# Designs tried in a protein design chat: VH-VL binders against Diadenylate cyclase (dacZ). Part 7

Target 1, 269 residues: Diadenylate cyclase (dacZ), of Haloferax volcanii (d4gzm5)
Amino acid sequence: MAALSELLGDLVADVDGLFLFTPSSSHYEQFAETDVPTVVIAPENTVEAETFVELPLQFQNVKDRIRFGVEGAMEQSIVEAGDTIACNVGTFGGDPDSLVRVRVEENMRSGIYDLFANSRADPGVIRDVFEVAIELGKKGQKGEPVGALFIVGDAGKVMNKSRPLSYNPFEKSHVYVGDPIVNVMLKEFSRLDGAFVISDSGKIVSAYRYLEPSAEGVDIPKGLGARHMAGGAITRDTNATAIVLSESDGLVRAFKGGKMILEIDPEAY

## First folded at step 1 (VH-VL)

Design F05 (framework fv_falbikitug)
Fold by ESMFold2-Fast, scan of step 1:
Structure F05 (fold): chain C 269 residues (1-269), chain A 121 residues (1-121), chain B 113 residues (1-113)
Amino acid sequence: as target 1 above (269 residues)
Amino acid sequence: QVQLQESGGGLVKPGGSLRLSCAASGFTFSGSAMHWVRQAPGKGLEWVGQIRSKANSYATYYAESVKGRFTISRDDSKNTLYLQMNSLKTEDTAVYYCTRYDSSGYPFDYWGQGTMVTVSS
Amino acid sequence: DIVMTQTPLSSPVTLGQPASISCRSSQSLVYSDGNTYLNWLQQRPGQPPRLLIYKISNRFSGVPDRFSGSGAGTDFTLKISRVEAEDVGVYYCMQATQFPWYTFGQGTKLEIK
């Protein structure tokens, strides 16, 4: 096999940018010697890169990591349509073992970066709700598969477009998603019907809400059930983000603006 | 091993009262919504009412036919569900069953053997 | 209330032959969580009801594979591919979609003839 420095020279000589996903310090130093603009995409800028894109969720799917990095770089005007980039990706927790060449296209603004960075709710709130949904998908509740519908942000409008199915256990409380005890409560209450409504700042506004979606104008993949339809419709009609755990297939899906933006398999986490 | 056992049925005159009990074992009773369902002799099943878990503030709901006359309560420390029946009518004559429902799992997956309530002069 | 209507109300069947029971709801049973809470219960003579099928087509633990459920929206069917002697009894469809209130169909009596 060729030395890494020689291989890098050949692979990145004709690219407009180099994207490093969760690099180690030693790995980063090797790439920092190149003349190609380098972008680090990671949860924290531990390597102190000049150009950094924060990764809010540790996507296990390489496609989703690349989608996120490209959209983030486009949003920050680091790259533009027509550029060619080299993405250095691999398994989480280790140095990347693959290089993928990608030609940046205008249709690569799929909304995955926008879902986390430009949603009405705080990015940390969206991340925290995803983590709850992923854990529910992996472990279930009391040994059984569960479904859940989390509506995040624009809570006033969401409450006005919904009805109570049962007494709200969060009535007159001031608890926030991200606190370990609140996450336990969300998992326990996921056994019961309806949607959780969470504010822009992460306050749990309600459980057990029946959403009153209209049938018109929801653009979701065929074959998804009414929980997904409700999530799509409410996000079309409000500025909220919907995160849906499917009891039937076990997948977690996210909706914004009436469209499905992200689909992840909790078993991969 | 989920088990439910009803008791307290018997003969009562119209306008009288009875209190039924349902003893539960083999599951976390405090986390489950509990239901009463009745069946008049030779007739079909009729939902009577339910009581939600503590997480839902023990909210109670009733079929219109019994609303205002029947009250459902529970004692989580004893794993016991209750049905207080007042102003009993001949139409209330039925076998009364208790059952559980987890909205994420199996609806009415386990039933008790039932207790017979006869309202007659 | 959502009204549940079963047909037929009585079904004589020969041992080993198939049986089919229909259930129609007055409103869609699709809930906001994406599930359709249509369930089937079996009641054998002198016994309490038991859960047979939940959420249209899922067999409960211990239920033989000769039982199958199908349907969507407002129209649902329970099928028994080969009726056995122990299948005699009354079958009920039940909706749990209209939380917090529940309704049953009238029941279908399955008899061997």
Scores: ipSAE 0.000, ipTM 0.375, lowest interface PAE 20.7, mean pLDDT 82

Design F06 (framework fv_falbikitug)
Fold by ESMFold2-Fast, scan of step 1:
Structure F06 (fold): chain C 269 residues (1-269), chain A 120 residues (1-120), chain B 113 residues (1-113)
Amino acid sequence: as target 1 above (269 residues)
Amino acid sequence: QVQLQESGGGLVKPGGSLRLSCAASGFTFSDHYMHWVRQAPGKGLEWVGQTRNKANSYTTYYAESVKGRFTISRDDSKNTLYLQMNSLKTEDTAVYYCARGYEYGWFDPWGQGTMVTVSS
Amino acid sequence: DIVMTQTPLSSPVTLGQPASISCRSSQSLVHSDGNTYLNWLQQRPGQPPRLLIYKISNRFSGVPDRFSGSGAGTDFTLKISRVEAEDVGVYYCMQATHFPPYTFGQGTKLEIK
């Protein structure tokens, strides 16, 4: 074990930081014996690392994991533009098998960390809505692909900038995303048109809201439909986060501040 | 269920006109670009035209073979897509499908198709 | 217009055996946005076309794991790892990169021998 930590120290001696993604206790101890500042990026701090960045989703794309870790470390002033880091990630298997060298640049503040950690809605609420969207994308509803638009946070402004398409089944209710019964209801009601509006704390404020799909001034990729454009527009005009499941391509996309921040494939989950 | 259903096909003489309709259900029709695609008997698929969604000002595009003769329109309040076919030629004989899609993307679902026969 | 060429035009295959269909475009299908809009469709006898794969390799919802897509630039492949009776039909590749128009391959008929 000591011989391995000395070898690891030699391999990473020229970097300013070491990023460990979901390390085992044994793996963490080996790297912690090096003199390189070490950051753990994982869903839970089970190794009790002094420097920890919470990973809200196990991103299947290695680039998204690295982007998240780098932005989080920059936000916490652990690393800065110009630093060189080594990222211990799984490239060919489940266990971390590679060290990826990355030079930190200011333009790496892409918003992926901000989306989960610094949105108006609680981070757990953002995560819970992603889980619902991913589950819908994987299974569909009653054997059919479905689309869904979830608007999370800043619910008062969102409601004022939208119109009802149908009676709100959540009117006068006090239910929250993450509750198993409520998640079943969100999946069932996703078969009908309109947006779900969810509060900062995760309360389901409404279903069946029509959002005007005006993409003027919104920076989104070409070819995306009006649900994505509505999500972009509402996030430009409010402090809400939009999570969109595309019925046509099955991908889940997230918008904040009028920009598409994240795109994930539910089939990879 | 998510469905597209075409109607309005039939037998028409060369030089005649016909209007096809496509009724959409089970999804937010107004979110999507919509397409017409045709298939001549025993032949492959040929894209006919596209209408974009409201966010893209309902712009329309056509294959050169139908440009100036065919017009695509839509009524989002009725979840219905239309194809107005004028100055029909024998080579327009085909099953006409409507399909849901995106400008740069892909098409799904497709309707069951409606047969247009142009002959004397 | 972009010409899409499929080979073979007809593919008789034994149940449980793999099948492979190739598609070649007359020019690169890499869009200016960085995506490659090459899609695969299946048309079963008497039915409308159905999307199988979009953007080269992404399997559409409800499409079985036995279908896979690969390729880059101008050369693309659809593979069926173990053909089943329900796979009988005509398969089309489609490009959406160079618009207008969208163009399709001429089709490959898959038959059980």
Scores: ipSAE 0.000, ipTM 0.357, lowest interface PAE 23.8, mean pLDDT 83

Design F07 (framework fv_falbikitug)
Fold by ESMFold2-Fast, scan of step 1:
Structure F07 (fold): chain C 269 residues (1-269), chain A 125 residues (1-125), chain B 113 residues (1-113)
Amino acid sequence: as target 1 above (269 residues)
Amino acid sequence: QVQLQESGGGLVKPGGSLRLSCAASGFTFSNAWMHWVRQAPGKGLEWVGQIKSKTDGGTTYYAESVKGRFTISRDDSKNTLYLQMNSLKTEDTAVYYCTTDLYEWGSYPYYFDYWGQGTMVTVSS
Amino acid sequence: DIVMTQTPLSSPVTLGQPASISCRSSQSLVHSDGNTYLNWLQQRPGQPPRLLIYKISNRFSGVPDRFSGSGAGTDFTLKISRVEAEDVGVYYCMQATQFPRYTFGQGTKLEIK
């Protein structure tokens, strides 16, 4: 155990910080014996680390995990551009089987942390909507692939930049995403035209909204369909976040400020 | 082999009540969305209502003509679908069928895949 | 609700000859997902309905290949290439595009001459 702690210390002796992604208690204790500042990035602080960054999703892409942890640590002034960190992550499978050395750069502020932590939606609302989109992507709607468009936050401006396609079943409702019954309703209504509009607090403001964003200034990857274009464009015109499930490729993409921030494969979750 | 068997039909006076049952076998009932569809003597088909699987929330939907009077429920432990009919009208006279939307990967949920033999409900003075 | 209209209402056919049934919807049946949820059902005398065709042109399990469906938008056709005695009955088109407001055509009675 002591000899292993010394070896770990040697491996990270020249870094300014150590980032542990979803460590076990024993794994955390081994690294805690080193004299290197340690940051734990996980959904919950079960190891009771003094420096903790909450991870909203178990990102399957190693780059996304690292960028999220780095952006979060930079926001909390734990690290700064020019620092070198060592990230203990699962490069092959889910177990933290690798130690990746990373130089912190300003361009690592890609917006992924901002999307979850500093969105206009309350903490948890963005995550709850992602969970609905991921579940829809994994299951479809009873054997059928579906697409969905969720516009989260800044609902007043979103409603002003859209029009109804049909009667809004949520018009007099006071229901919130994250409620299991409401999540079922969102999945059910995903087969119908238009966008779901969700408030900063997670209230379902509307279904069946046809988005009418401005025509220019959107930075959307080539090959994406109309739902992605509308979602991306509305986030440029408002402070909303768009979460889009593609029926054609099954991927979930998130947009903020007219830019694609995150792309995930629900099958990996 | 998928089988659906309705029961509980009969003669009832206007304003009365009846409860229909549909016994299901040959598929995973708990995964299926279920419908009630009726057919008045010598007439066409009319959708009455549906209930989603419990995994999809067990939500119920009704045709406007029966909303507030009919209630759909299910008992997955017995593989049985129910239709509770209250405040019956002469216009409710019909053969009532239960039908399935089976969840199978790659199939559409709105097929009306399999149908029972039907049970006759007669509302007459 | 979407209104489904079938023509003809009655179709007498000679055994071995083709039969064709048309169905028109009051609104487009193209769902936002790009699919068209137009199904055809067969009901033989004294029997429950049976699914024949789903999503315009897909034959359901056990349905003979003499049955075919075609169409798009608001206009759809069911064809029987060579009518057999067992094909006698009423045929219904239905739409499942508008959730949860499923509607059926009035039916077409197929009879042997």
Scores: ipSAE 0.000, ipTM 0.370, lowest interface PAE 21.4, mean pLDDT 82

Design F08 (framework fv_falbikitug)
Fold by ESMFold2-Fast, scan of step 1:
Parts: sequence; C-alpha cells; structure tokens
Structure F08 (fold): chain C 269 residues (1-269), chain A 123 residues (1-123), chain B 113 residues (1-113)
Amino acid sequence: as target 1 above (269 residues)
Amino acid sequence: QVQLQESGGGLVKPGGSLRLSCAASGFTFSYAWMHWVRQAPGKGLEWVGQIKSKTDGGTTYYAESVKGRFTISRDDSKNTLYLQMNSLKTEDTAVYYCTTHSGYDYGYAFDIWGQGTMVTVSS
Amino acid sequence: DIVMTQTPLSSPVTLGQPASISCRSSQSLVWSDGNTYLNWLQQRPGQPPRLLIYKISNRFSGVPDRFSGSGAGTDFTLKISRVEAEDVGVYYCMQATQYPPYTFGQGTKLEIK
C-alpha cells in the first residue's frame, strides 16, 4: 500500500481532481490516500464516497463515461473548464485498469448528464427504456431487425402533438417500464409502426403514435431517417426525451431539446 | 359495471345557462377521451364536443354550432365530466349524452353511453 | 368533415322479414392502417344508442347473429336477416376514420308494419 500510495501520488500530483469509475473498495482505498479531490461515478455508492455521481447506464464507451462524469462534476461545481482531471476507468474490460488525463473544456457540457439527471422523467425510467432499445437492437424481434421510437416524459404534450395510427394495447393498463413483463410487451409491440409514449414516472401511456418528421430547428446528422427526425422534432417542441433504435444501422440514439445527445452500439452490450 | 350517468338537465330560458355532469365508473376515466353527443327531439345524433385525457393534453374541441357558448371540462379525481352551457338557444333543446370509445378494438366507435339528460330551452 | 348519408330514412318492415340499411360516406373511410372505421349504432325508443357493428362487419358483444354488416370504401350496408319486435328503433352509421369531428348518418327508423 505505501509504495503504491507513492506511485499514485506521483501520477496525480498535478491534477485538480480524481474521477473513479466503478471502483472496488481496494481501489477506492488506494486513491483515498492521495490529497486530490475525488469523485466516484458508479451505479451505486457502495464504497460510501463523500462525492458521488450516480451512473444510470453502464456506458461501454469510455468517452461517454468520462463525458457523463465531467458534466456531473461541473454541475456540482467540483470542477470547472480549465481544470485537469485523472480518470480511473476500465479501458480493456470492466475493471478500472487505466488512468486517463483529461483537460476539462466547456464543450464537454454535451447534455449527456442532463439527459439522465435533469430530464422530466426519472433517470431510472430513461435507463430502463435504453435497456429495452439495446436488447431490441441486439436480438431483433422474432428473428427480424426492428426499428423503434420511444418518447419518454411530458406525455400529455406528446400525445397532444401526435395521433393514433391504430389500437393502443396499453389503453386500459397501468403498467410501467422496467417490469420484465412490460419490457416483453414493448418488444412484442415494436413490430407495430409508430412511437411508444412513456410518462415521467415510467407508465406506458401508448403505443402506435404517429409523430410528424421535421428537420426544421432540429440539430441532427443529415443522413438519419424519419424516426430520428420525428424524435428530434418532438423533443424540440416538448420536454420529452426521444430514444430511437435504427433498423438500418442498429444504433440507438437519444434526443433532447431537438439535439442528438447520445449514440450507442447495442452490440457493445 | 362500466357506467356513465348524466345529471343536471332541466328547463331553462333562452339566454340562460346550465351545467351538466357525467359520473363515470368501471373504467380508467383519466385516460379516456370523453364526448358529449346530443339529440334534438325526433332528430338524429349530433357530436357536441370532446375533451382529451390529461395524457393527451386535456384539449377541447367543439362543434361549430356551440363554439364560444359551451365549455367541456373534467375532474379526474371525481371521475366526472362536465358541460357548461351558456347563452342557450331554443335550438340547443336536446337529450345530452356523455360517451366514450374503447379505442381500436371497437373501431373508435362510441361503445359506452350514459342514459342521457334532457335539456329544454323554452320561452 | 366527412358527410354520412343513409337510405332509406324510414323502413317499415313486417316481423320476421329482412331489413337492409345503406350508408354512404363522402370520402373513403379506409385509414392508413388498412382498417375501415365504419360503425353502426342502434337506438331503441327511449334508450341511449348502443354499438351494434364496428369496423364494417364485426358484431359487438351481445349483438344477435341476425345483424350483419358489409361494404367497402364509401358504400356500406347493415342487414337484419329476420326482424324481431326488439329491433324497432333508429339505426345510425358513424365514421371514426377522420375525427374530430365524429360524424353520423341521419338515421334510419325501423318500424313494424
């Protein structure tokens, strides 16, 4: 521990903060011996860190993990643009096996933290919808690739800015995303065209809603199709978050405020 | 057990006001789009207006014949639909029904109806 | 608005005989999902309307087999194979393809001769 403490101290002597991603108790103890401000970013605060940022989704991309942690720390005024941080992350697996130095810049406020932490829907609701979209992207439905559009939060405005394409299988139900049976239902009904509408609390309000695609005032890559344009447009016009699974490229993208905030590859999960 | 029950009808003078209520039970009222449909004596059915669920923004739509005079509202805590009728005309004399549909399964047809309440506008 | 037109407006019928009511819409009632949202309501004297047939030809729960619906596009028919005393009343076609507004036919009064 003493020799390791000296090595860790040398590696982080010139940084303004330490960001520990999903640390074990032993890793946390090792870094706690340094005198640099420390932030733990993990799904649960099992190490009982004083400064903790909840990680709502296990991002497989190291860049997204770092973006989330930096935005969270900036939001809590732990770090600011111009600071240099050291991130202990798992680059070659789940375990934290690497130390990455990052200079904090204002452009790192990309909205990834706000997507989960400051959306109208709870972080757990957004996470649960991402998990459904990721599993659909990996497995498809009944052996076929599928696309899907999930609109999460601000359900009253979303429903008012859409119209039914067909029957709503959830019309007489009081069920919530995250329940295993409900997640099966969402996957089953993904073969229907249109959008799923989910409330702030995770209640499944509707399936099969038509949202008009519009690129006006929407900041998205020009190659994306109608589901992405519809997701961008509805999030421009409401406080909802849109999560889109592309049938053509298999990627899951999230929109908030008319902007694409996050893009993930289900195959990495 | 699925039921709609209207009340509040009666005799009113032209230019007067009247408020109708519709009590709902046996279904999830808060997610239902509620409608008022009227029927003048010896005449056919006329859609008066609708109020969407709060989930759909709670927006109201009205037939041209009643716009600006009638207001539809709802109280989801009481499972009750309301129709506030102002500046009543003799042409508004009708039985007023509250109704709703059960969605796609039944073709968005009005499959749930109240018994109706009679509104008579007479000089 | 879609205009619904029924013929005849009055249909005197002898008990046990068939009755047929026609309904024409000013526009196609086929929706983008491939379904046709043409429905039939029955109103017995002094009672509220009740749903008989939905989406052209499907009988609603509790509706006797003697009621049948048919048609496509803009032309639809409600048929009663053997009129019973309980069938007297007014029959309405309605559309739910383009709403709001929902629109109804003028009604056909079925009367016993």
Scores: ipSAE 0.000, ipTM 0.392, lowest interface PAE 15.0, mean pLDDT 83

Design F09 (framework fv_falbikitug)
Fold by ESMFold2-Fast, scan of step 1:
Structure F09 (fold): chain C 269 residues (1-269), chain A 124 residues (1-124), chain B 113 residues (1-113)
Amino acid sequence: as target 1 above (269 residues)
Amino acid sequence: QVQLQESGGGLVKPGGSLRLSCAASGFTFGDYAMHWVRQAPGKGLEWVGQIRSKAYGGTTYYAESVKGRFTISRDDSKNTLYLQMNSLKTEDTAVYYCTREYYDSSGWDAFDIWGQGTMVTVSS
Amino acid sequence: DIVMTQTPLSSPVTLGQPASISCRSSQSLVHSDGNTYLNWLQQRPGQPPRLLIYKISNRFSGVPDRFSGSGAGTDFTLKISRVEAEDVGVYYCMQATQFPYYTFGQGTKLEIK
């Protein structure tokens, strides 16, 4: 539950690093007095930590937060496979109330950090599209479950590998994801079939694009529908990221390089 | 039971006007792009124009031969498509069909449902 | 606009024999997505047009398997393996590659000898 002095002493005495997720100033100071290398993972470096990993999305699942922090730290060469770390995370809210011991392994480079930090599109654009997909999954549209397919980045190549299903309402517009009004438009237009195409910078390039479904070279779970197959295929063939909301199970999944990287439950948000 | 039914055709003199209606049933009319296609007696099919759903901008497109004279509109609350024809010419004489554009994630782009047609005759 | 040209304009066939209709486009119907949006419509006497085949070779629901489509690029064929009496009518090819500006062939009239 809460970090107890005895439990804290046992867990940090034998670790190569300490990962603090969204710590308060007082919490950070408590741990900074130890000789254990400390990494702060948060949306902003408010505690002015020397070693910081930016958290672009408020993952509600503790496992996803830890996966992100570990992969980010490995990418920045802060930790390496074989190291043991202690993660101080919030299980029942924002305040860190739990300690999790993790052995860092090479297979933890699953792509979750790369999805946000090293995708062709800006990290904030990826985050903003996830937020739209989560809200759609949580609330639906006009009282009914909806599905949606968002293709983010490498828009020129994506447009060339797709065709219009219908007139593009964004054809001559210069609007960007993250604007509350534009997010309302994306939710309204999600009722019709086809993909949304969003540029590296977040400009809404098109709605209603048909992407050819293909399973070749795509690593997706059995039973997922055409939107997931199309998202996997387009990310295999371009540098785009696909974010898919399933109408059937209500989950949001992300694809990059033809692989499913992340799966989140909007109901947890 | 998906169907389209045209009405409003008849005899009109050159320079006159006529309004055609197309009543849709058995599907969510407001979600589909709709088309008008005509066929002159003994001739082939000619696309007249298209209208998107109002929720998707209500954008209209017209064949060059009718642009500026014909106007397509829709009333989704009545599940009805309209074609307002002004400045009619003898070459506008044809059976006028309304048809639904079908598409989905599988890549269909075809006119899958057609009405029975309504005859418009432009003569003196 | 893409011009669609059909041959022949009239095709008399004997019941139970095969029939073939050709359609040629003035430019390639291959879309940038790799698909070819070539459709076939059937119009029986006194009836509205009916969707027969979409995307070169896919039969629409309710269409008998004696109908088949083939082709690529600019040259397409509709084949009826064994003509039945109810197949009498006019057949049209249409392109949906350049849309919303759709174009049709001039039609081929299928007649029983």
Scores: ipSAE 0.000, ipTM 0.396, lowest interface PAE 14.6, mean pLDDT 82

Design F10 (framework fv_falbikitug)
Fold by ESMFold2-Fast, scan of step 1:
Structure F10 (fold): chain C 269 residues (1-269), chain A 121 residues (1-121), chain B 113 residues (1-113)
Amino acid sequence: as target 1 above (269 residues)
Amino acid sequence: QVQLQESGGGLVKPGGSLRLSCAASGFTFSNAWMHWVRQAPGKGLEWVGQIKSKTDGGTTYYAESVKGRFTISRDDSKNTLYLQMNSLKTEDTAVYYCTTGRYSYGYFDYWGQGTMVTVSS
Amino acid sequence: DIVMTQTPLSSPVTLGQPASISCRSSQSLVYSEGYTYLNWLQQRPGQPPRLLIYKISNRFSGVPDRFSGSGAGTDFTLKISRVEAEDVGVYYCMQATQFPPLTFGQGTKLEIK
């Protein structure tokens, strides 16, 4: 009863902020009477929260969810380094079942929020490409694992720093990522060498591109192949984002500014 | 400092087999795309085949002249590239070089010293 | 397959004089502006090949500035402005535009007269 509401209030009384990830209306209301500033992190602001951070991809790893929310709140000046927050997350759909206490630190600006919100390409385009890469990683193509390299945004510069490996099937087309039929085409063409080049707005500019970035100043983790190195390097030389599906380990990695920002296991999705 | 060293060459009769090795050092071998190129005595260069890094699928490509007879493989734990040569012909007599590539094409940035394969009765 | 044809096949040159080697491809190596994978390799006697020039005109690390590459489409040239004794060897052009296969010219032997 009343004791439960008082206990919940006590759990968050000494924090500078409360972060609610994909809350239901009932969960949002449970914390309405706490005097703690509340931030909602969700795909849509369905609870009509006064302070909202849009979540463009449903990260399955709790650490990535929290890191995204924290970085987003810092970017919007909602919280700052030194603040302590409580994160309310749901482990099994429905009602949230856990609270995680986090001290905000400057090193939490890992680039995960920046990758989606401040990239040259629209956040929805980046999300749609991640969804294609995750589905390819989970299912493969024609019963076998596949790799893929997607270069998203700043397509004019990317095209100028690359060349065709084969005829471009998108040469005279005006098709966009996120369309189910186009996603099928991206899966079919992923088995061939080269990169897909996608515009700021999601138009598929080209398939089968050989990337020619400068080799200077790229620091890619040991064990990652030429596809990852090319993707990383092109993002240093342009304002593009690279999303790479490894055929070998099945992981999806994202690069921006020459750095690996995010690593996702498609099996978790 | 990048270094490549081939070994395993020798004299073999037509129809025989040989396995060549290429030991790599001075770079992250597991990230590299590797090629075999051969040169018959007094003749020019001929591309034999390529293997991608494991993270890029480890796919192999071969010249038509060796397809079905030669197999390229790698052992990243040993930083070593291999060329298994089966059903050898006198036309396969050559110095075999391993070389590093970039992406699917390769610029042949670095080369080994080569190992001589002689196919003769 | 793209066939690469070099001329001359043998080039005797006096030390300090210029040398020029031509390479012609059976098909255009150009897909778009600035994207032509024509490379030049040098092979000194008894040594492995080494990369001299990549993408028509870019000198590889450590290659002296007396080496220069030029050309477009199907016609390419390697020039040595003043031949030194260490330049003796065989020079190959190669294309990496069509893959597979990668293909090489027949080679040009540079000799000091």
Scores: ipSAE 0.000, ipTM 0.409, lowest interface PAE 14.9, mean pLDDT 82

Design R05 (framework fv_rocatinlimab)
Fold by ESMFold2-Fast, scan of step 1:
Structure R05 (fold): chain C 269 residues (1-269), chain A 123 residues (1-123), chain B 107 residues (1-107)
Amino acid sequence: as target 1 above (269 residues)
Amino acid sequence: QITLKESGPTLVKPKQTLTLTCTFSGFSLSTSGVGVGWIRQPPGKALEWLAVIYWDDDKLYSPSLKSRLTITKDTSKNQVVLTMTNMDPVDTATYYCARLEYYGWGYDAFDIWGQGTLVTVSS
Amino acid sequence: EIVLTQSPGTLSLSPGERATLSCRASQSVSRSYLAWYQQKPGQAPRLLIYGASSRATGIPDRFSGSGSGTDFTLTISRLEPEDFAVYYCQQYGSSYTFGGGTKVEIK
């Protein structure tokens, strides 16, 4: 760790920025003595870094972590295409134990940061729905793999572009995703077909919705099936975000603006 | 049973801000799937949608007028308020509020309308 | 933005005749997302048809809606004196747009 901080000091002299992912206080202090701009990317700013990017989901894939951090820094004008950065990441858990040198390219604006930070729904709501989808993917429901479709934000337009498949158990309720009891209900009701519709603030508006997006489809990989096609298409027609758990492959995918932005393997969590 | 009524000034000077209130009874804007919208009609012309607010505070605005419009609700008072800035004589119209609710198997429409209030913009 | 064009602008007919009103969209509209309204002079609009073809509560059987995609039609099978009014189509897919209206007047 001390040896790594001495090595980083030499490497940092050649970079435009230093990105620290979930550093401990001691690790951060060892690197804070460098003169290069330093960015901390973490769920909470516990080290009280001057430049901080909030990490809304603990991505298990190192590439997704770097992609998120770079897009966030570009959005905040901390770095730009053509810059070279050093990313200090943990590959085996604990304090960051690896240093990755990355050249920032414009194609790194893939939308992953926008999915969480600039979606119509609150970032915490999107995170909470991902956590429900990941848990369902890991454990299944009633002993079997399940699929699920969550449409988050812009609920008024989503409801207008859908119809009920069954009576809505949330019709007159004011319950919110992130509440452990409500999360249990979402997992239980995932056994039934249809979409969950969740508001900008996380209120569960409806279960059991049949989505009716515009006739022209969206560009989605073949073989993902009707749930992914409907979810992707609704995000083209509205300002909603779709989070889809596939029953067939067990992966969680997110769509915004008619595009697939993120693909997560729940087994890695 | 279900009624909506528009209220506000009948005369507005150019460049002033118009504030209209829709007061309703017989339903709640806390009920999932329910909204209240504003539609206007200049004398002798067609209906033009302005804005809608839903039970969960989601809001939609006419794209051409979005920069001038604000819609809010007070669920406890059964009221929806529309604010329109920088009024011009061409904004002279009858302004309606209407309930938006699922009307048969998930399809929605403006099914119950207020009587409308004529707003004249002149100096 | 989806623009709705109604034709004809004015339809002059006698009581007992069939009225056929057209509404054309600039982009494809789902069948479930088009409504028709009737407005008499000095009155608020009244919902006639929702979901392109479903009659609203209290609307007489002589009113029917049909169509899909970009072409929608409101038909009044036999005009009654009270049916002479202005009719508006409206789509409600991703936002709300009204047509320019068709005036049905006594010939």
Scores: ipSAE 0.000, ipTM 0.390, lowest interface PAE 16.7, mean pLDDT 82

